# VH-VL binders against o27280, part 179

Target 1, 266 residues: o27280
Amino acid sequence: MDSMNVPEVLEIKRIVEESESVKTFIFSWDFRREVRPGQFVMVWDFRDEKPMSVSLIDPVRSEIGISIRRVGEFTDRVHGLSEGDLLGIRGPYGRGFELMGRDILLVGGGIGMAPLAALADEATARGMRVDALVAARTADELLFLDRLEAAGVNISTCTDDGSCGFKGFAHERLLTLEENHDMAAVCGPEPMMFQVMRILDERDVPAQLSLERYMKCAVGICGQCCLDDTGFRVCAEGPVFWSQELSRVREFGRYRRDPAGRRVPW
Below, E stands for the ipSAE of ESMFold2; O stands for the ipSAE of OpenDDE; V2 stands for 0.75 times the mean of E and O plus 0.25 times the DockQ between their complexes.

## First folded at step 7 (VH-VL)

Design y11 (framework fv_marstacimab; at its last look DockQ between E and O 0.06; V2 from the best seeds 0.00; counts 0 for: pae E 3.8 > 2, placed apart)
Fold by ESMFold2, look of step 8:
Structure y11 (fold): chain C 266 residues (1-266), chain A 118 residues (1-118), chain B 112 residues (1-112)
Amino acid sequence: as target 1 above (266 residues)
Amino acid sequence: EVQLLESGGGLVQPGGSLRLSCAASGFTFRSYAMSWVRQAPGKGLEWVSAISGRGGSTYYADSVKGRFTISRDNSKNTLYLQMNSLRAEDTAVYYCARKSYYGSFDYWGQGTMVTVSS
Amino acid sequence: QSVLTQPPSVSGAPGQRVTISCTGSSSNIGAGYDVHWYQQLPGTAPKLLIYGNTNRPSGVPDRFSGSKSGTSASLAITGLQAEDEADYYCQSYDSSLSGSKVFGGGTKLTVL
């Protein structure tokens, strides 16, 4: 078996509490297995496994970080772990973000900021100008603000309840930003991503969006992560797609699939 | 004052080539996506091609894909349209248009006429 | 030909109200893409008249108004004047088409 396809049992080196509901788990990593922002790993807690985006890529310290929101039984169990405890990790998998040009806009909602934080580090290391629109329901759910500021990212915030920054949705805040970037990278709740994509399409700003779907194999052979109209597999052809690829997919922003493959509304 | 000035139109035979230019002034050119929009004599408006502000992405109508190439030189504030393998149905006035932050075409040039005829 | 359908012509007397429809589908207006309107006087370039469904650029009189509902949009002109005689185009984006940018077929407004 390829070590990429079999979970490697790794010790949790550090845990960073990003918010009341989000923790970042940091592991030693052998960077002969390259990792790119936007790729994901399968995290195994010896009972179940779930796809998680990489939020920290640090080849100098030989570390990766994986940010996990507490949202169900699996993530509750993982949040109960301590430094020194073990998790299985297989991967990385999927297509990461591609950087181009001299400036980039990041638009992240909630935990969707995780892969974008990794991308911001790479973009700033390349000398790009990075603007980030960070969205959440409330101020205490805005993620990675201090890390992004330390990296030199220019931050705009929005919250649904107005507790920090612009009161409203990410796409509404985007309409008030009178600047076009060379590209944008978007990750968050799919309805938010659809509205942001529509605005960027109308501005002719090229955008990459990171999607999540139900996954089992993570290498594209089981078909569980397919998008309706294209046959794109999120684990193989994505999770990062260009907006022109997604504009042909009717399910994007409209509905999702449960573990049994049934359509459910967002 | 925003100004867009097209040039390079003329008479050409089918199968020929032309290169259109659009000189831009009065705004930060690199901050705006640009388009070419054409209008055949007596007909409506047809979007032809678009390019992002920094030039990283290009877009084409199906009717011109593979024959036309949009480009820009942000150091010269100039938009270009290279038109190859021209056909009679490409006969039109070609407008240079700026894409606003609201998704509209907020400024247009006066157009340059391209006639494809044998 | 055009996925946005406009009537080929409309007419009205000075001082009256006229409307111009723009009918689309679930892949354009119905998908939430904005509708913009342009006025083209004979022999001239188009000019932006309405953007973002309802907004007027500076210098456009408030007797021009736009609206959008469902898969359709409408341009209304009240207090019709002789200088309003022009061609009018709606424009939006269509997620099902290569290139994605679409104009309506145009409407010739005649002031009687």
Scores: ipSAE 0.360, ipTM 0.722, lowest interface PAE 3.8, mean pLDDT 88
Fold by OpenDDE, look of step 8:
Structure y11 (fold): chain C 266 residues (1-266), chain A 118 residues (1-118), chain B 112 residues (1-112)
Amino acid sequence: as target 1 above (266 residues)
Amino acid sequence: EVQLLESGGGLVQPGGSLRLSCAASGFTFRSYAMSWVRQAPGKGLEWVSAISGRGGSTYYADSVKGRFTISRDNSKNTLYLQMNSLRAEDTAVYYCARKSYYGSFDYWGQGTMVTVSS
Amino acid sequence: QSVLTQPPSVSGAPGQRVTISCTGSSSNIGAGYDVHWYQQLPGTAPKLLIYGNTNRPSGVPDRFSGSKSGTSASLAITGLQAEDEADYYCQSYDSSLSGSKVFGGGTKLTVL
């Protein structure tokens, strides 16, 4: 066991309200501990612990950001915190995104944009052309638009209700956009990712997708996030997978397992 | 600077064939889908065909489907349009155009004239 | 016969504001697909003027603006100048035509 597995108690430096339901919590970070877009941390509020994606990586300011959507008791408590309050952070864990080529497409849905926003920063810093399809149910749930725009990302928006951009789902919008990309990174609701992956495969665009599963240990021991048939552990072999890897995962886009290990359809 | 240069246009008899080329420079050719757009004399613009960056997918307007074939050689940064069974109504200036992320045509060549006449 | 309908011609005096409409249907503009605009000066190839409904490429003056609502789009030109005399085309995507790119019939703009 190394020091990375021990939660470090960190002070919330800043809180950014991204939307009605999403806040980004900023922490000072020692970048001797490397962190990559697509990796996650375990957030500990001294009662419970949940995996959260890193949405901001700023070596200049020595800060990281964790974006959290309010969806349950744990996140309710966290959303009630203020600047100066404390949280436990351990990690980072998991396999992050790999960047290749010159042109990259980001496809994100809802809170799935969190790791993609961090990836966008890295990609643009490397001089890559970044296009992003940002999807949400409604306009007010679209995340990181200003941030992405400021970074030089070409943004296309998609909303279920048509309140902003294309009216429809991400995969529907994607069909209307060009395939001028060396690779794609995808994160969002799994049904969305499943459809998007199919389109990208048809277009022969290499794609990486970030999965979400119930995680308990984050270190590949407990098996709670194990994917059927492959034995892939989302916390260890993922959460970022290549499309070729996910093609071997029978449950992808079809079902997941709940904390009790039962199949839960999407 | 992005440049597109069409060639291969000329006079051809009805039923004849012609192959157009478009030489691209100033950008990563394989990363962009390309299209052919034509314009008959004194008329508007008509989309003809498109091909994906890697050449795996091709698309055609109904007016040319079965007669025209779009292709590309990414090692030569060249786009092609093989035109068979040409008709009088195919007479037009043919433009090579780069497709942007948004689906627009952000760069155009100067075009090459194709005349189909007996 | 064009899928997108434009007025065949518009005119204006220097300094005036002119608008060019592009009327589509539920299978293209009305479906939420983006509208793009092109300027074609006499004897030249088309040039991208507006992309993604409202965006201007580098080098395009802010006198040019695009908008979209319902099944229609519009190109507005303020402070009309002599050099604006050209043909203008709208372009979109139509899902009913096997995923075809579609152009308007074009509008000839005359500066009086």
Scores: ipSAE 0.324, ipTM 0.763, lowest interface PAE 1.5, mean pLDDT 94
Fold by ESMFold2-Fast, scan of step 7:
Structure y11 (fold): chain C 266 residues (1-266), chain A 118 residues (1-118), chain B 112 residues (1-112)
Amino acid sequence: as target 1 above (266 residues)
Amino acid sequence: EVQLLESGGGLVQPGGSLRLSCAASGFTFRSYAMSWVRQAPGKGLEWVSAISGRGGSTYYADSVKGRFTISRDNSKNTLYLQMNSLRAEDTAVYYCARKSYYGSFDYWGQGTMVTVSS
Amino acid sequence: QSVLTQPPSVSGAPGQRVTISCTGSSSNIGAGYDVHWYQQLPGTAPKLLIYGNTNRPSGVPDRFSGSKSGTSASLAITGLQAEDEADYYCQSYDSSLSGSKVFGGGTKLTVL
């Protein structure tokens, strides 16, 4: 639809501080335009636009939420906005997560918990049992713990520095979780996702992984429209992929592409 | 004490069907993925099929895809393998195996022999 | 053809050291997937011997050890005993195959 390709100017209804570096911006949303966990929108501050994952989908209140980490010029400007200010939103874009089976493991690192928080809401609403492994570098960077707990999610945490929960990386903590799952969903830094995917592959748990760097490909502005070893066209199918698809991609977890399409090591 | 006990093996003619069962005890059955692994007489191990803990996901080797169906009944702590359109090449001891959280097959049953012959 | 290659046989005398290799490719061991090892005594079911490249289950003596490097893995057995006479299988995951759990062809260990 045309409305998906032209930004709508929306008023910031509410802002939630998730951490010192992350805020969730909440907007009224017309759910005649479907939005699913795993999809993203383009956020326009009337100067630049950037892709952001949808982190809250609430048809009862007619609201969506977009969680934004402060990492550069654009996000710093957006973090300076207040309730009542305006942003341009267009979308949603991309393939969302699919749910199957009776239980799901969510593995999220940092801001990667944002799309997984929306997925947790949908999975619990469907009556699935939800376990979440929430990983961050420090306790202050763990996101959405209160929201996940309120939704009835079983939470495990890990931090690189040991400031909360298990001391270590997500994949190390995953090896000590004594539970199998019908599926998993994973979102976070690509090296973390690569390690987690490998373990889930071996455990016979099909996983979906969200690749942030492929969000632009889903709207057709990326110069990289296929994955290396598969010849697979990511523009039509990202940013969410099944582990079965990603396991055959040579570049996943090894290197990325810069804006010019050149290979850059992690 | 983890125990896995297979049953249902026997002699069947080519094109026939057979249903294998594996009775599990000594652990929380629903918390583990389960697999079938077979071994033809005098040959090596070949993975056949796997099922997730609550049965929502299934996997099959290409050699059995479309002919075999894995299932489980967590209320009875029992794993099943329905084998249809059996071929001479399916002749093997079939092992029930538990998938560890590290991806290994950490416990195995004693196996049940399936012979596909006239 | 096996996607994980093991020697068909190895032999040693009591007290000796032997190693059993497991050679894979970039789609399995080379892709970072773990290697597990199983011991099968004559007429019995396989038993887990090593998991996650280097770890021993409870009850497995420390004279059994595993290692992994590049596209290959090895099982080392020191202080060979007559009871070690068995078939040994490596196992990994192959990302290029639909039936993704792969076993090596097996190695028959004879204790002389």
Scores: ipSAE 0.659, ipTM 0.849, lowest interface PAE 1.9, mean pLDDT 88
ESMFold2 (binder alone), look of step 8: mean pLDDT 92; pTM 0.944

Design y12 (framework fv_marstacimab)
Fold by ESMFold2-Fast, scan of step 7:
Structure y12 (fold): chain C 266 residues (1-266), chain A 118 residues (1-118), chain B 112 residues (1-112)
Amino acid sequence: as target 1 above (266 residues)
Amino acid sequence: EVQLLESGGGLVQPGGSLRLSCAASGFTFRSYAMSWVRQAPGKGLEWVSAISGRGGSTYYADSVKGRFTISRDNSKNTLYLQMNSLRAEDTAVYYCARRSYYGSFDYWGQGTMVTVSS
Amino acid sequence: QSVLTQPPSVSGAPGQRVTISCTGSSSNIGAGYDVHWYQQLPGTAPKLLIYGNTNRPSGVPDRFSGSKSGTSASLAITGLQAEDEADYYCQSYDSSLSGSKVFGGGTKLTVL
């Protein structure tokens, strides 16, 4: 009925400190409510509600994980919580990733690696060969490297400052890596995703990109998370889009909108 | 399991042409970028040309650009190198090699000898 | 002439450790591009020995190891065996060259 629109109050079972600014909050989950990589949930701290991507899907342990970066008042409050504390979880929502072929490339920037970590788990469980490019500003912001390695993922890293792996941006590193993938999944800062998408298009690799920036409501009834040119609502039609869908969106990679609806260049 | 078998080498006069082939087996050919790497007698390895898995992108060393053309037929699991305007310095063993995610050459054929001499 | 510089030869006795260097520049190894190593036994095709700076393919003994720092990379061989006598090549990518995979000049290892 409307069970997905009512927050379920869940106890924080375990907290994993991914970095000084990122934590993964793990909850027991009843998998009669299916969750797929690329979907998000609404996290309620009993004052405010924010969308968060699901970063761990573990039916064997009956757990889901939600990775949260500390970037403002809501996330600062949530980061102050401990194991045993309570949060409201509503969902899942959105279109998840679709797996195709045998060989897959993941390109993640910062916290954008969170939904890709869940996808990596599913792809490796299906026997797919998974190659990952993990990008961040600094080494301390590279996320999920141990988890990806444990899953058998082939990992390449890059940092803007050169503190780990290739010194440079994700798209510069990608030019040095092979083009032999059946599909790619990309999540991170929008300018990074745009440059990566262009390279993958030239390599004839179909890509799925996760757009999380305007997820201001879970029901998708308002225009707050709407893309120009196509009318895509990130929370309703996304957050995951194929590159051929995004190639027709003038806004993607070029500008965003402030709360007044004004264009702000990247 | 993975096998690469080169053919088409031989003796050719300067200015002549040869077409090399590489028959691939034991893997999904279309999923891998392929390269040609050569080695002149008593000399080191020199990368010559590369082609993406689907054939949409090709790359050439400056020494062969405009004279050599790399291509592939994924329906026949075969890589080709068309060599035109051959010079004495093109004399080498030509290896077919498969490229990994990291950009390494993880499998090599046994090579085919090309001799450019009058 | 190679963009990556290796010593033309190195030698060692059985059981010893030898190290082969690969010196690049800011446009290749110094830019962070991965270094790979190949072993070529006399009369045979090259074989991948190390990929992605430090990784060994299945079947390569752990006495072979790779490292990378700054503009240089090294291949270390411990517990040297007679069958290690071969030519060794490093390989990377150079951003100043169009689409270019670059090899070192090669190092002949002699087991005395």
Scores: ipSAE 0.161, ipTM 0.658, lowest interface PAE 4.8, mean pLDDT 86

Design y13 (framework fv_marstacimab; at its last look DockQ between E and O 0.64; V2 from the best seeds 0.00; counts 0 for: pae E 8.5 > 2)
Fold by ESMFold2, look of step 8:
Structure y13 (fold): chain C 266 residues (1-266), chain A 118 residues (1-118), chain B 112 residues (1-112)
Amino acid sequence: as target 1 above (266 residues)
Amino acid sequence: EVQLLESGGGLVQPGGSLRLSCAASGFTFRSYAMSWVRQAPGKGLEWVSAISGRGGSTYYADSVKGRFTISRDNSKNTLYLQMNSLRAEDTAVYYCARTSYYGSFDYWGQGTMVTVSS
Amino acid sequence: QSVLTQPPSVSGAPGQRVTISCTGSSSNIGEGYDVHWYQQLPGTAPKLLIYGNTNRPSGVPDRFSGSKSGTSASLAITGLQAEDEADYYCQSYDSSLSGSKVFGGGTKLTVL
């Protein structure tokens, strides 16, 4: 049995309130376990275990940050924790983003900005130009804007209700952005990612998209995270996929699966 | 220092063709969308066409759609505008402009004059 | 056909303040698209003066300022100087056209 599959119990070092519904939990981390933007960890609260995106990778301070949106009983319990409380962490798992070229576009919806914030830090550290389109339902749900601005990221925003930036969907705003990029990284609600992927493919921009599926094992054995017509395992072959890999998947953007494996609309 | 230099303007009969060029320097050309903006004598500014940094997407004002073709050669740092079926109302100074991420035209060339007259 | 409406001219004496309006609609400024401003001195190419509603590029004095409210934007020039005599254009994006960049009709500023 691989020791990387055993949760390490870590103390919450700091909690950052990113919004009313999103907190970032910061832990000390031994970077002998290398972490890449786009990888995820399994967070164990001693009752249940859920995959969460890594949003901060700081080898200088030996810190990792994990951003968690309150959406149910597990995340409610984790949001109720304080600095000094314990969580189990196993990972990292999955295929992270690859950086290429000089210019990158980030398109993030809601909590999907979490792995993209980590990627933005790495891209700017490499001297890349980073443009971001940050989307949410409302202004209060736009994440990481101050952090991205401080890193020198060029930010455009959109909100469904028009309370900040462009009123409408990320793909509608994307059509008005006049600069192409060497690559794009996309993470957020799957319907948004599908529409954004189509625009990027038409523009011949290489794109990587980070998918979310139900996970149990995180190492590709149990099959719970598989995509329909390809058999890709999100935890093993993903969660980050190239747009070319996803363009042949009929499931992508059309439906999702609940924990029982039933198809449900997005 | 960012520089944009247009060329290829001149006097053309109605129905004729011209190709405009814009030589770019001082920045990573392929990283920026580019536009052509024109100004008829004594008139205001009119956006004509745009092209994405990698050249995959092109956009045109309704007044030129089907007659003008924007293109770029990123290996030569050059933007082009092929103008066909020219009309008298196409008479203008044509500017090459760099488009910022924020949607502004942050750098302009000095322009090249196109006169369409019989 | 200007989607954005500007007064055709404005004037002021040296040292005074002038404003130039840019009136749009719900399909452009009112939809949240940014407004940019350009100065065009006689016989020269336009130059970016204000971007993103309020930001000044490097080298633009702070006596030039921009603002946006509702479906309209405004350029203010304080401490008016003779060299400010120029044409001024606002620019935005309009979703009701085929996704088009749009300019105002231009405003001639005369320093008296």
Scores: ipSAE 0.014, ipTM 0.563, lowest interface PAE 8.5, mean pLDDT 86
Fold by ESMFold2-Fast, scan of step 7:
Formats: structure tokens, sequence, C-alpha cells
Structure y13 (fold): chain C 266 residues (1-266), chain A 118 residues (1-118), chain B 112 residues (1-112)
């Protein structure tokens, strides 16, 4: 646990532009400090520290990748960096995804595809059959399609506006898929995840869901990390939860919390 | 064209065992979760067990957990229910049912009668 | 016992309307899980009548309709016919205790 609590200053080895708003930053990594899909790291730009999903785990090349969407001052500064620049990385933190069965369905929305891309690599390496439903508002927000295709993943897409694949929401597309799976992993906007979970529960497919909104609590205990009915701390016990753990959480899919801790509808 | 045909029911003494089979045809069997639903004489429907399409995940009602085992052979398009340590309250018609993508049971077999008595 | 509550019986005359209720709780219908309805004619296996709250499978007459509100769902049958005499079951999913598929206790519909 010694190296996980101290930021290591790493050189940006390569930057991949995934979309207009998303970049993947690639670093050399010592895999004596193990990283698993579904875990996150704290990224420090020497001013602020923010949690970010690990999207690439490559022990053969000794590299990790961290995918970052541009949403504010911190991420704007990080997006302005170049190969050779330095960032502080601390972690990994959180519970990763568990794999079971012979096949897996991945359902990702927007940047939620980042941890699922890493999971797809692991599942494929284990010989599992991987189907991915990749959802976004528009075609230009669909992420990692080339990487998933290269890994041998069977891909379905949907966009809210119909600019690529099925026109509609992830849960609407899921209802038209004619295959069940041994398990599923889901990451994206919470209302999408709630609807997808509901359908998978009814189909008797166990699902794991990643709750990224509470990762700010990675250092220590705080009220923002607790869910209404369960008392689970997302940073300590998540961010990945089984669907049955979330089915009794009244906030999941209905409310989020603002910086003051107040409930706000999705 | 979808058909589900159950077999293997019969009379068994308390503590005994039976294995039910359900032969499926007319659809891609591996693509659907399958369930067993039972109905005691003159009573309502009770869900018993389910299995995912590829067979990697299984589910059981609390009343049968540890005694019943659901399985499937996708190469033979056949669903199974191994019933051990049978009790009088397990007496029922057992239906094989396909789980739809809405979570409903969209096709049912004709059922096979299991009677547990001495 | 059943976690979804149905009246044990309902009756109507030919041509009339009947409604069968299915009352759940916050862990099932109230949590947003869909309600499905089945018709069981005497001596036969159940048949799917309504799925996903409001949808009819091919071959089900439009005089059968489903609705859902809050923690409850209803099956409406208009223009009652003798052939509608059957047991009717609602079904949903319950998220409590690790989740499971749950049925209502069933409602016997008598025509005339």
Amino acid sequence: as target 1 above (266 residues)
Amino acid sequence: EVQLLESGGGLVQPGGSLRLSCAASGFTFRSYAMSWVRQAPGKGLEWVSAISGRGGSTYYADSVKGRFTISRDNSKNTLYLQMNSLRAEDTAVYYCARTSYYGSFDYWGQGTMVTVSS
Amino acid sequence: QSVLTQPPSVSGAPGQRVTISCTGSSSNIGEGYDVHWYQQLPGTAPKLLIYGNTNRPSGVPDRFSGSKSGTSASLAITGLQAEDEADYYCQSYDSSLSGSKVFGGGTKLTVL
C-alpha cells in the first residue's frame, strides 16, 4: 500500500485523441503495483487532483492509459499538455470488475467506455466472448470503437440522434438484442445505467455497474461517498457494484448530489 | 413455431430425486435465459429457477436453493432441472418457460407433473 | 405468500368491462420494474397476454390492455366473451432479497 498513497511523477509517453473532448494519456507503469479494469487513479497536475478511470492496462508494454474528458479548468489544463510533460499519478484505487462465465455484455455511455475498454481487453485475453453496446448522444462521442474491433469484440452502437447505429437510448437498443449473456458490465450516465440494470435484472443477467460520480472521495471518508439506503462508500467499496447491491439504493438513477450535497434530479 | 416439451415427471417418495428435461425448438436456444415455473394443484404460479443463455449464471427461489440444480445443454437445445431431497410441498406441475427480452415468460411448455408422496 | 396482490376473483357479463388489479410495493412495481400478464385457460399452460406493462403479443385481441401507475398495475378486459373465463396472473421482478421473479396470487374471471 506504500506506493499507492504517494503520487508518482510520470512523463506523458503518448497522447491519443479519442474524440474532440476526450484524450488518453499513456504512461510507463511498474506492474508490481497491480491495476485492474474498473479501478481509478488520482491525477495531479501540481495544482489540483482528480480521479480518472484507467482505460488501458498493458503489462506487456508496461503501460497504462488514462482517458480524460474536457469538462472544466483541471481537465482543460491537462488537455493542454504534450508528450514529455509530467503528471502526478496516485493509486490505483477502488474495486475492479469481476469476470465470470463464458460471455460478457459491455454497455457503455460516453466516457463510461473508458473502464469498459480495459475490461474488454482482459475478458478477450481470458477467452471470453465479448459483446459491446456503445452508446452516445452523437456519433462523434462514440469512444474506442477501433480498439474494441481490433480486440475481436462484437460491437453494436446507438446514438440519441441516430447519427450512428440504432437511433435511441442504450436501454431501447438492449431490448432489440436477441442474445443473453452470463454477465454484464455497465458504465455511463446514471439514468442510462439504471434502465439497463432493470432490463438485465429481468433477464436474469448479473451486472456490475461503475459509479464514477463519487470518486472524488478516494482519500478518506465523506458523506458524498455514501448511498441513501446502503451506507456504501463508493471510494472504499466501489466504484464497481453488483446490480443487486444497487437495486435498493433510492438515489441510483433518480438523483445526483450537487457540491453542497443536495439531491438534484438527473 | 417455438416449442418447449417437458418430460421426466412422475411419482417419487419424499427424499427422492427426479430429473426434468425440456426440449426446445424453433428459436436460437443459446440466446435466451430459460426458467422453470411450478404450479401446485389448484394453486398459483411460483418461479423456481433460471439459467442464463450460455449457462454461466444460475438462480434459485429460496424454497429450492441447495436441493435443485438447473442446467442446460445448448448443443442439444435442452434445459434440465435436477431435483433432490424432494418434499411433499414440491408436488406441482413444472413448466419450462423462455425468458423474453422484457423479462416476461413469452413461451411455455405444457408442463410435467411431479408428485411427491408415499 | 405472494408479494403482488390480486383479487381472488372477478366477474362480469358478456360485453361488459372488468379490471383486474395487481398491487405491489417499492421493491418491485414501485421501483420501475415492468408488469406482465398471463392467461391460463382451464387445463392448459399459461399464455403471455401482456408484456412490458402495455404491449400485446401477436394474436392477442385489442380488448385486452395493461396499465401501470405507482406501485400497482391493472389488466382491463373490454367486450367480455365466454372464452375469457380463465385465471389471470400478473408478474414482475422484486429487487429485495437478491431479486427474483414474482407472480401475483391469480384472479379467477367468471363470465356470467
Scores: ipSAE 0.648, ipTM 0.851, lowest interface PAE 1.9, mean pLDDT 88
Fold by OpenDDE, look of step 8:
Structure y13 (fold): chain C 266 residues (1-266), chain A 118 residues (1-118), chain B 112 residues (1-112)
Amino acid sequence: as target 1 above (266 residues)
Amino acid sequence: EVQLLESGGGLVQPGGSLRLSCAASGFTFRSYAMSWVRQAPGKGLEWVSAISGRGGSTYYADSVKGRFTISRDNSKNTLYLQMNSLRAEDTAVYYCARTSYYGSFDYWGQGTMVTVSS
Amino acid sequence: QSVLTQPPSVSGAPGQRVTISCTGSSSNIGEGYDVHWYQQLPGTAPKLLIYGNTNRPSGVPDRFSGSKSGTSASLAITGLQAEDEADYYCQSYDSSLSGSKVFGGGTKLTVL
């Protein structure tokens, strides 16, 4: 309740270097506080606060993992931290992924694979067949491949430069893969997600997509992450949306709002 | 255990028609795209046609386009291939095959022989 | 004739290593499409041997291995055994043929 909105100061137990630009920070977690794949937490470095997806949920070890891509000042500072250092974590927030059916397709691009990796763990634990299309600009930016493989996920890769797997974008690779899924979960660059959603709709595959927007409060109050026309708040009604919901969102795949509220094209 | 069993093969005159069936069991049929692959006597494998799991999309090799129609009845776990305007070059063993996520054919039937001859 | 080119035949003595090549082009293997391999014993239906370039289905011995580079793929068989005598086919996807799945011409492997 109210306690969940107060950052808990947690010690970084471990740091996993996923790629040159991505690190996973692992924390002890009290699982009386439920967390679902697709939900996010607010990470506080005692100067600034940013929303980050949960990429690891391990009830056995009582740990969660947060994967962070180095993209700015905040993440630069966080990437400079070491095991044993402290961060503030509040949450989790938002709507996570729902699992249904027996066969699931995961389509992820870059850091978008973070919540999908957590979803993969849950899906495989439930006995689902999990296929994953993992996309990145280059081979060295492909995330969680070993982890996914170890979980029994069937992996297909694509890279912009062709350095690993299919040469091209995720939606292009998807067109060459078979339709063997009851549902799909998608997360990555919004232009990618937009194209992938179109294909999945044409194939009549139910899909959930995780959106990224500027979030300030994480509790649906400030409105900074509000989507045009619908009034959906990414932090409250999302970040995971069904494709049917996103079909009503005019800005999806087209533009987003910056911190000042200005429209910024993708 | 995944099983695929083809039927419907036989002798037919050129220009004639034949309908092949493939009975599937041991897996969730609707979740998998299915394909027909044929092999002429003493020759290699040739992909003929494919259909998506839900039947919304169909694909054909150029050699059979306009003459063959692939379909499926997911309530019966059965795949079909309607073959019209048959030619001598269509003579082959026709295999029913399940297509995997990767696009490979991970399970095959034993095939049914189609002979087109006058 | 086939979109993917294989040698018509290869041979080896028991215990030896043999390789079967599969040569494609920029519209199939060269685009990064996966290559799959099938074994067809005499008088039987094909069996999936390698999928996704390098993966073995359950039941396939580790004597069989696949690789891919550039516009070509290769199937390697180590410790050749008499029961390996069969036809082998590579298979991929070709974007220039309206999204067709394509097979190699097949390779007959003889164990001497």
Scores: ipSAE 0.227, ipTM 0.726, lowest interface PAE 1.7, mean pLDDT 94
ESMFold2 (binder alone), look of step 8: mean pLDDT 93; pTM 0.947

